# Ledger of designs, part 13: VH-VL binders against Peptidoglycan editing factor PgeF (pgeF)

Target 1, 264 residues: Peptidoglycan editing factor PgeF (pgeF), of Synechocystis sp. (p74606)
Amino acid sequence: MTMGDDLWGWQNINGSPYLTCALLAPWPHAFFTRAFYPQLPEQLITYLDPQGKAFRVKQVHGDVTLTATEIGQTPLAPDSTHPPADGIISDAPHQGVWVASADCTPVLIGDLIGKRVAAIHAGWRGTKARIVPKTIDKFLALGSELKDLRVALGPAIAGEVYQVDPWVALEVGQSVQAVQKLATEEQQWDHLSTMVNPPVLPDAEPEKYRLDVRRINQLQLLELGFAQEQIAVAPHCTFQMEELFFSYRRTHTKEVQWSGIVSY

## First folded at step 4 (VH-VL)

Design n09 (framework fv_daratumumab)
Fold by ESMFold2-Fast, scan of step 4:
Structure n09 (fold): chain C 264 residues (1-264), chain A 121 residues (1-121), chain B 107 residues (1-107)
Amino acid sequence: as target 1 above (264 residues)
Amino acid sequence: EVQLLESGGGLVQPGGSLRLSCAVSGFTFSYYAMSWVRQAPGKGLEWVSAISESGGRTYYADSVKGRFTISRDNSKNTLYLQMNSLRAEDTAVYFCAKTPSWGDEYYFDLWGQGTLVTVSS
Amino acid sequence: EIVLTQSPATLSLSPGERATLSCRASQSVSHYLAWYQQKPGQAPRLLIYDASNRATGIPARFSGSGSGTDFTLTISSLEPEDFAVYYCQQRGDWPLTFGQGTKVEIK
């Protein structure tokens, strides 16, 4: 039994499965599966909190996190009804914050004392740009303490199958301070490929690598001073679990599943 | 409006230099990798250079390595191509082009109108 | 570098006919191949990405297929606006390369 196996559980609504994490038990939350398509956050929130209001953004694979209030104050993205961002933090009770994914890592966060929650869309670009650490900085600026935060890294494309170009693996790896401080790219590659639970894996195809984006996000959180017990990493792969998840890498379609968490 | 607007092309003598600019509007420039692609008169498309969204990685075609430098200024929403030691075979329309929003996927969903560079005496 | 060879160089057809365009890679590019349309005096327009996915706004008559080294672009029934030059492009390895183009012209 590993910690990850103990923390993650399947739930069901009318025959449709969704995933929850024990670290987030204080908050209504879900990592919804493809079974709920094409329901949007405004409909999905009714399963979590009948009084809840849903908040979402136009995801652009960047590093911006907005509070629920800031969403109403931010200009809309081009050709969209929502402002551009990849993370949302609640700033009042009964606010559900939502991110869409089809391989990128959905990150859900709760503050046990300050009672705010967040949802983050962390693909390789957002991870490289350190969206998760920047969102943690925003929690701290709002009065949260690191020791009170609980983080769940949900279903995403697994390192075992996520083939990337060398420059993607290196640039995402360099977002980890322990890697960035190494003098040469050769030393950086060595560290990323040989460290415990390495985020960069070999690929059978020449001049390609496999990248564990969830592991990079976990390393960023550990660098901030999080204890391992505050972080849950889902063992679920969106690419390999076809019956449960959409995967852009598998099908190249725009269908997504939603993950959300509601403040109380 | 979402668009790429190129400038800086013109007539230049062999051995000369030009700097091309691509002004970006209507999307968050810093989120996207960019490329320069050229097309000689009556010929096909040739990829010239690429730059990652932060500017941390650059790539070049062998024909331009050591002579051309791609760069970007994310605060000014502008992509650049510095072209040195220009040759007659560099004569082409130069397009700037944007990658889409998924991973390291270097294919191009938005293109500028192109700017003509003519290298002749 | 990976060389992309398009065939035929020129395809002469009438409106309403099916067009089939080939692109062959000198080594495997998996599914990392895109197709573009270019009309005289215009920038290229993305049609298909990752071998078989239609870009936003592209009509259903355009379809892509293939993997590895052998790829096909099909236009099921040519419209007048479809007479143009078509290019394939690979992103399987650096440097990025384009095919030499296939011109689809009115018979």
Scores: ipSAE 0.005, ipTM 0.469, lowest interface PAE 10.2, mean pLDDT 90

Design n11 (framework fv_burosumab)
Fold by ESMFold2-Fast, scan of step 4:
Structure n11 (fold): chain C 264 residues (1-264), chain A 121 residues (1-121), chain B 106 residues (1-106)
Amino acid sequence: as target 1 above (264 residues)
Amino acid sequence: QVQLVQSGAEVKKPGASVKVSCKASGYTFTSYWMHWVRQAPGQGLEWMGIINPYSGDTSNAQKFQGRVTMTRDTSTSTVYMELSSLRSEDTAVYYCARGKTYYYGRPFDYWGQGTMVTVSS
Amino acid sequence: AIQLTQSPSSLSASVGDRVTITCRASQGISNYLVWYQQKPGKAPKLLIYDASSLESGVPSRFSGSGSGTDFTLTISSLQPEDFATYYCQQFNSYPTFGPGTKVDIK
């Protein structure tokens, strides 16, 4: 266990466990477990802020982040009541922003001074497309400063168990600037598999690799100039912790858990 | 195919408790929220609370806090709503209703037939 | 709690008429609004969810519109079986219902 283990704590509501992160202590927030299924953000927000209004999107595994105001201005996704996006930033007090996951990384962000918060759904496609850096850019455009941001990467499928095709590992890895700058794919593979806490691990099956999507998102944040102390990475694996989390890789079912954070 | 069948009408004295059941069939019981809604004679609809059949967790309207208890039995696909310290104002038809969980919304797509609870001295 | 108001509280209409019912929320609720039809002695029936989505099996003469605080249910050509009470409901927070609009025969 690392420092990340000390930052993460279990809480309980009505007998059901949920996870919080010490870096996000200034904001009402939670990474809810499967025990809260099938409750939606509109109910879950009442556990965090009785005055809160919940915002969510139709997740499409892309790179778009909308403000709460923009959600009301954006055309709905086909066969949905929500606009297509994978991230939400608050732009007023008492706004709860929410993302669903079952292996993809839920990312919660708070701004200590600017008071805005964000929730991001970062699966491998969104991570490849750099949704987290793009959301940080949006924070900065709205007046936030990097030094004031706190980021928590929540429960997700761990690299040790996430088997992927080589092209997925390479393309997600190439989203990291240090990797992208290397002249050859051979050098890129070498870097991804030999660096500290490598995001790409060899797999026992030929022509397969294991990918740590959460680690790739952490590397993207570090490249933006975040200090390690501004980033918390959950040690929890959704695939392995069956009693606490849904995992699409494990069951191929559509049940999800929600993660959210509320602005002041 | 989806069906919610509620227990029969009840007559209670003020101060008593009533427990209404709702048996679900035709879908995966643990995959959908179950809500309780009541309607006093000649009045509108009033939401009472919700239960998560998977975990057993509940959330109740503030007006009913301390008086309403919701439970479920996954082996029989049945939810229960118990209302205590009954008053004449609690005379109403009580409905269970299933929430649409997969559509990023919470409309009530299937309703039980209703249970008339009369509180009379 | 989010309060919903409906107008009118009641109306009288003839078969073939276009009927419009309005629902207003005390604060913004995006499109988290539902419409139900209730006939005497029966449980409510879902008509429209997410402000404008027609529930399967509901006749196309029913439509919903609106977002934020102002919502409308429209029946384009009233039929005899449409005489009922109509309720709006929000689910942006704990569910609350409007007081209902009764549609009577003229």
Scores: ipSAE 0.006, ipTM 0.392, lowest interface PAE 17.2, mean pLDDT 88

Design n12 (framework fv_burosumab)
Fold by ESMFold2-Fast, scan of step 4:
Structure n12 (fold): chain C 264 residues (1-264), chain A 122 residues (1-122), chain B 106 residues (1-106)
Amino acid sequence: as target 1 above (264 residues)
Amino acid sequence: QVQLVQSGAEVKKPGASVKVSCKASGYTFTDYHMHWVRQAPGQGLEWMGIINPSGGYTSNAQKFQGRVTMTRDTSTSTVYMELSSLRSEDTAVYYCARWSGEPLGYDAFDIWGQGTMVTVSS
Amino acid sequence: AIQLTQSPSSLSASVGDRVTITCRASQDISSYLVWYQQKPGKAPKLLIYAASSLESGVPSRFSGSGSGTDFTLTISSLQPEDFATYYCQQFDSWPTFGPGTKVDIK
């Protein structure tokens, strides 16, 4: 059961739409649309916090999350002005943390008590590697408590259209502990395809499956002990909502939209 | 052949308005933000504002708020910068500049118009 | 607003000389610094982006370095066509420019 329609709202800046989530209302935040391209986080943060400093990383589809301080301490990626990582956690006020996407899931997190925030780029590789649970572990190590965290899984390619090879669906599915504990791959496939809101859907093309990466990330969070009410999953599909979002699967171009959240 | 071609020089009286155009060619007009930068004679570069040609969204430097209006016409791939209530200190060369960002390549003004000289005098 | 300062404000050098220009930001801008060359009567031309990356078509005698608040533009062997004013600019927030450094060839 999803409360997506009650939690997600469209906002506008000079006629350009962006998406917000009610679970993240305490923090300035946005899931920006293609209308803001090619503006970068350094410019976009001015719409959220005029005192804010933007932090971003060279996304490599891995499982590393850096604090804002660690970004300044980490060597730059080759041919980049940013260090390699796929998540960022704030460690001071007025820090905006940002991730780019064009089908991969942007995950924004806020801590109601600790006031720190995070942004995570969770494609299928990062989801398989459990970047979201690893980022939650980092929140806890920094003093956050699970009950105080609020998580929004933003616009991404929907399971209904995300055609993948069987090995991708199975390996991403195996990142869920309830799946990994099953004795056979046949049992794992059965579970992934028959559970409530299954993350693996049949495809019309033989030897292919459709994968809901947002659902896998939601399952990982639930396994960590999150209550359903702490997690919001956007109903928006980047592939299907062409006028609002870039989608690599649709066009095979490198254009992206940005999602960010600012600490206070 | 990416180009930005600006309108010709203007001479205006104090209190008048001036509207400078910048026509883009050689790329998809709506894929890049356009900025306006001015330069008074013998002085440095001063940022004025930005326009998103796709949505028409604008943001202006505080110094110019209330006096500058930026617009675009997607059918002619042209951006406009109108400055009102002109004073002698507005005498400057006005440039449009294309901003390229990730993943388009560079976080910089990669293409500039040739400049439009606006002279404000009696 | 982020303020940029440049040193020196002007210099005179001979063909073949090594020229160094510095740019200092009022706060940490990471590597979000760009260098432009402007010749008299012309629009600025992009030289270096991301503090140290050379724009395509720019001669290898130009190089940039630095991060945080302190940045340098170097011309290893000055040529006659390098007579120009050089500007630094930041993109860590809305754009601001340094005051420029004028390079005159003796």
Scores: ipSAE 0.006, ipTM 0.450, lowest interface PAE 10.8, mean pLDDT 88

Design n13 (framework fv_socazolimab)
Fold by ESMFold2-Fast, scan of step 4:
Structure n13 (fold): chain C 264 residues (1-264), chain A 121 residues (1-121), chain B 109 residues (1-109)
Amino acid sequence: as target 1 above (264 residues)
Amino acid sequence: EVQLVESGAEVKKPGSSVKVSCKASGGTFSSYAISWVRQAPGQGLEWMGGIIPMFDTANYAQKFQGRVTITADESTSTAYMELSSLRSEDTAVYYCARESHYGDLYYFDYWGQGTTVTVSS
Amino acid sequence: QSALTQPASVSGSLGQSVTISCTGSSSDVGGYDYVSWYQQHPGKAPNLMIYEVSKRPGVSNRFSGSKSGNTASLTISGLQAEDEADYYCSSYTSSGTWVFGGGTKLTVL
């Protein structure tokens, strides 16, 4: 129940709340709440940029990020309208890029100088596969510089409540280079559980752990050379804030909320 | 509460096509994916493809690409599977099953009763 | 065509435990927590027993699931006569498709 920090603010459209991040203020953006279900990106973009075109992908919990142009060039199944991927980078003005989530971390990124934006769906599988670092590599290949990037890790299931099997915690933790380089699994567990703001927390249930996927993504970004001031991590938990967010872990239902950002 | 009801048994000749329906009741149809899974007599389960009605997105197993078409009608909460150029090896029970690809259901939680399709030569 | 490997048959006595394996690769079982297990009695549609590797949809606690590397396992403890059935594993794949195991016939002695 803690109300935000200096970077996160609640906004409202017709009585329905949505979340914004001050680091992304230059770009129209939103982490929409469950109040907007069942509206799709094509409708939601009108709240951010009436001239905007919405781009989305068939999320498969992988590590592929496509540019808006590549989405139009990527082969589709015969009756499919979207290519398989879990991230999108804009490559022209007025492009809204969108990801759906219900516990997985929506990551929104903007480039202050290059003006491109990205949206990434980063659940534990995508995080293990390093989708966020791979997307940053793609920004750099397109001409962006790390110092110009601003990253917001939005509402997701909090580590405090995300109970996982040991192998999930370990494999996701191993995606962090400082962890991967340690000689033994015992050393890896120790590091993940004792470092500052540890991404792996003990659970009361034997042979279970709690995993902070947003923290792992933050650690991956810091290893790439991001300053802490370039990264905002939402304090909002989708599982615990049931009035505002859908959560697969809580309900095992189909509903999702959308997060998006629009390029200039 | 959630129920998937499939159309009745079919007997077809080689070279023809068959279209099987799956009507969903209870729960929301549009945001759940509906998959089609077949089982030849005495054989295992084989995934053919699926569709997410709200995204108008269908995908297919490589073996069936070009022969199978999966569609959905949200107004009637009904999914369809059409298989063309039928062979005797297509004799099987065809099941529809509910799933999702968006941070929700990634398993088959409800199954139809199965539709027997017999292809005789 | 099935991409996942299961033993064709397993057997166990009433009250004992049996384990069924399901082996794939890093592009399916090893890469994702989307392993599910289905029970099928003769003439019936499959019924979900385990989803997301180890979760139960309200079935008996006698059924449990686990995964190590590229191999998922279904363990049935306290075997009962009604457990005699065919069991199938399934997994999501890196290509955004689904694959099933070949199936395992469980005989309760």
Scores: ipSAE 0.006, ipTM 0.436, lowest interface PAE 9.5, mean pLDDT 87

Design n14 (framework fv_socazolimab)
Fold by ESMFold2-Fast, scan of step 4:
Structure n14 (fold): chain C 264 residues (1-264), chain A 121 residues (1-121), chain B 109 residues (1-109)
Amino acid sequence: as target 1 above (264 residues)
Amino acid sequence: EVQLVESGAEVKKPGSSVKVSCKASGGTFSDYTISWVRQAPGQGLEWMGGIIPILGITNYAQKFQGRVTITADESTSTAYMELSSLRSEDTAVYYCAREWYSGDTGAFDIWGQGTTVTVSS
Amino acid sequence: QSALTQPASVSGSLGQSVTISCTGSSSDVGNYNYVSWYQQHPGKAPNLMIYDVSKRPGVSNRFSGSKSGNTASLTISGLQAEDEADYYCSSYAGSDTYVFGGGTKLTVL
């Protein structure tokens, strides 16, 4: 099926839908749907760039981002053919960088001038550890300028359905500097639940909360000095859009969809 | 593959402390969570606490809060569990275990060989 | 006692099936789909058999898991002599804390 939004558009190949973001138009990119399972990045890249080489990591829900070159220099993860990390930055042309998700936020980034791209797997643990800000710091260290970066936060589990324990909501919320600077946890809870588009929502179950991890990542980017026009947040919920996306929270299966972006 | 190797057996007097180490092979152990689980002779498994090294987060079972300290040294890929104010009831095999990759599951997929701690005079 | 209740022992004949129960509360087994099962042979560290209630980490499909309300179950079909061991259930209990059952000794007749 085809759907549209100002920044987000559905594309199709052989009847299988995938999502693109207008902010990333300069780069071949896609947030692939479950329709492409079980294809891996090495196969999916052929839809984006026939000359491209796919790079991926063993995702461990941490805060490490590697360049494509560093991937070749990093010891492999246990029982894996890939090194442990949750983000990848390109450092040459025709490099496709990929992350898998089934509720965690896939973040794709492009640099309009420096020509590098990145893919980040941002679940609640990675978000708490500030993987997205750390990846932005790495872009800057490589010579990128903040004003040239474009960020798309893709399909992920929506705050309306992501039930978590109080400590998860609080600790992820504390990753936002404006929250962490508040004197008491009571003030932090108040801010997280009453701010504009609050990342923490009440839950019907006592002593549970609902958490918008994607919104927390957006807040982290805004605190770094990004303009709102540089950030696109997908309205798509992986849990609720069952026909289009795998969701670990919904099914507890290890099936994933892939998101990737290719440098030029 | 990743292997967890624990320190050797200890014999301790009541009131002392013991510090057990768990060394991970295969590079950077900060990429995963390490928990400590003990087993008294002829008894079942008991979770004590865990650490997520990359986040600096530790969580302890309420029974052990105030007596157990879990730390990690990323430079040596080693996690530690220190238990203080030892009593005879602390005689047990102490295991370190890695939390299964996949986010917030409670599964432990790789276990150390166990360290026997005997508390007696 | 342990937070999760298991029978102290169960027995089954070669080639038959046996089921081990694990009963918790609404704050662990009843609340989360993060129940795991471990096999322990004498003198050895535990080995993961089932995670997330019903998933196998590459072990034989003779091992299966399920959950109903506050009770999780491990079923072992086609019993073999090497299945004789202690079995422990574990559940996520929130806030990155975990609880274990008291263990069940399986005897293969």
Scores: ipSAE 0.006, ipTM 0.438, lowest interface PAE 9.6, mean pLDDT 87

Design n15 (framework fv_socazolimab)
Fold by ESMFold2-Fast, scan of step 4:
Structure n15 (fold): chain C 264 residues (1-264), chain A 121 residues (1-121), chain B 109 residues (1-109)
Amino acid sequence: as target 1 above (264 residues)
Amino acid sequence: EVQLVESGAEVKKPGSSVKVSCKASGGTFSRYAISWVRQAPGQGLEWMGGIIPIFGKANYAQKFQGRVTITADESTSTAYMELSSLRSEDTAVYYCARGHSYGYRTPFDYWGQGTTVTVSS
Amino acid sequence: QSALTQPASVSGSLGQSVTISCTGSSSDVGGYNYVSWYQQHPGKAPNLMIYDVSKRPGVSNRFSGSKSGNTASLTISGLQAEDEADYYCSSYTSDSTHVFGGGTKLTVL
């Protein structure tokens, strides 16, 4: 079971709720809510691992994942104290890797054997560019095995409310190999809108569609050979659950919540 | 403190099956791996398999694949091990054991008292 | 029978040290730092003495662990009469399972 309440649990610190995923139980981790704003990863890590060091990047909606060591070796982004990337993989114990979101999908990954954890910021652009598969390739290059990985796709804007232009839905959908191999765009639209738990939904507004970015990321993982039991998809929508999450689509403000996972 | 309490001794005929239970109390049941380890009289410890209850899927040692089924019931905080097609060589003490921390990589910090299963005709 | 190789028996005198070896392969002991050691007295369940090769779960600091290549070792210093027991190593494996050693009977002379 990749969806539903059985894998996802609410926790609380001094009245402030945060979300955890049962598949990631081996690692200190959290999908923090808006209640923790404006705390940054350097403060939030103390709730997960008092000895932990926090790592973060300047998110640019690309497809680059850096190891914690590579973060220290990579030139800083313009007007930033962090290098440009959208994913981080740990390479030592007590490293917390963090991504910010306000509708984009935070992806947390743990390796049961190889000791590595990762956090990925997967918006529609990063999803189209296959950042999650590219990060999995990096895990494998570092010695991880696919069967040992556990992946949680956290709170993000739900497909039923994420209105996009047709070209966005089609281009993100085309990142799925089963879709890309189809001969015509008509066949691609049909597949994306009629498959089980379809990632593209009709919209009431003419010439618009609704896109489930988490579902696209799940499909990419399944195509890599992940078992469904290795993947958890949060049922929580950042747009609809306004008491718990910031949502750029809802408010057009720059406030974010953080998600992180700590190696041991 | 965490305690694991196993079901009582069993005497079974060859070809039958046995189901041993392990009830956990104290600490978090769902997030810790619960393993089954057996020990035949005068022999060493042998890992059979384990389950992380919230994951729902069990891992098995190759030797027991196809004969052992490990399950967990979160509502009663109880893990089960069912061994089928019993042979005299299955006569052993069966232990449940829980990890020191989360996941399968952790050591077995807490052990049940053991359940004696005797297979004889 | 277990896949990890331990000597069947070792002996030592009161106050001295003994070392018990545990040899596997690159798919278990050599490939991971998840080696544990258990002490078992007759008629009792095993008790965890060492985990993650060298860590103690709050037991006596007379027990220490190490690893070199495919061989892990348990060293018991300042031998006491109550240390007389069976000792088992265990390792995590590349199949996400566990494997035990055959066990070593420690006699304190």
Scores: ipSAE 0.000, ipTM 0.391, lowest interface PAE 17.4, mean pLDDT 88

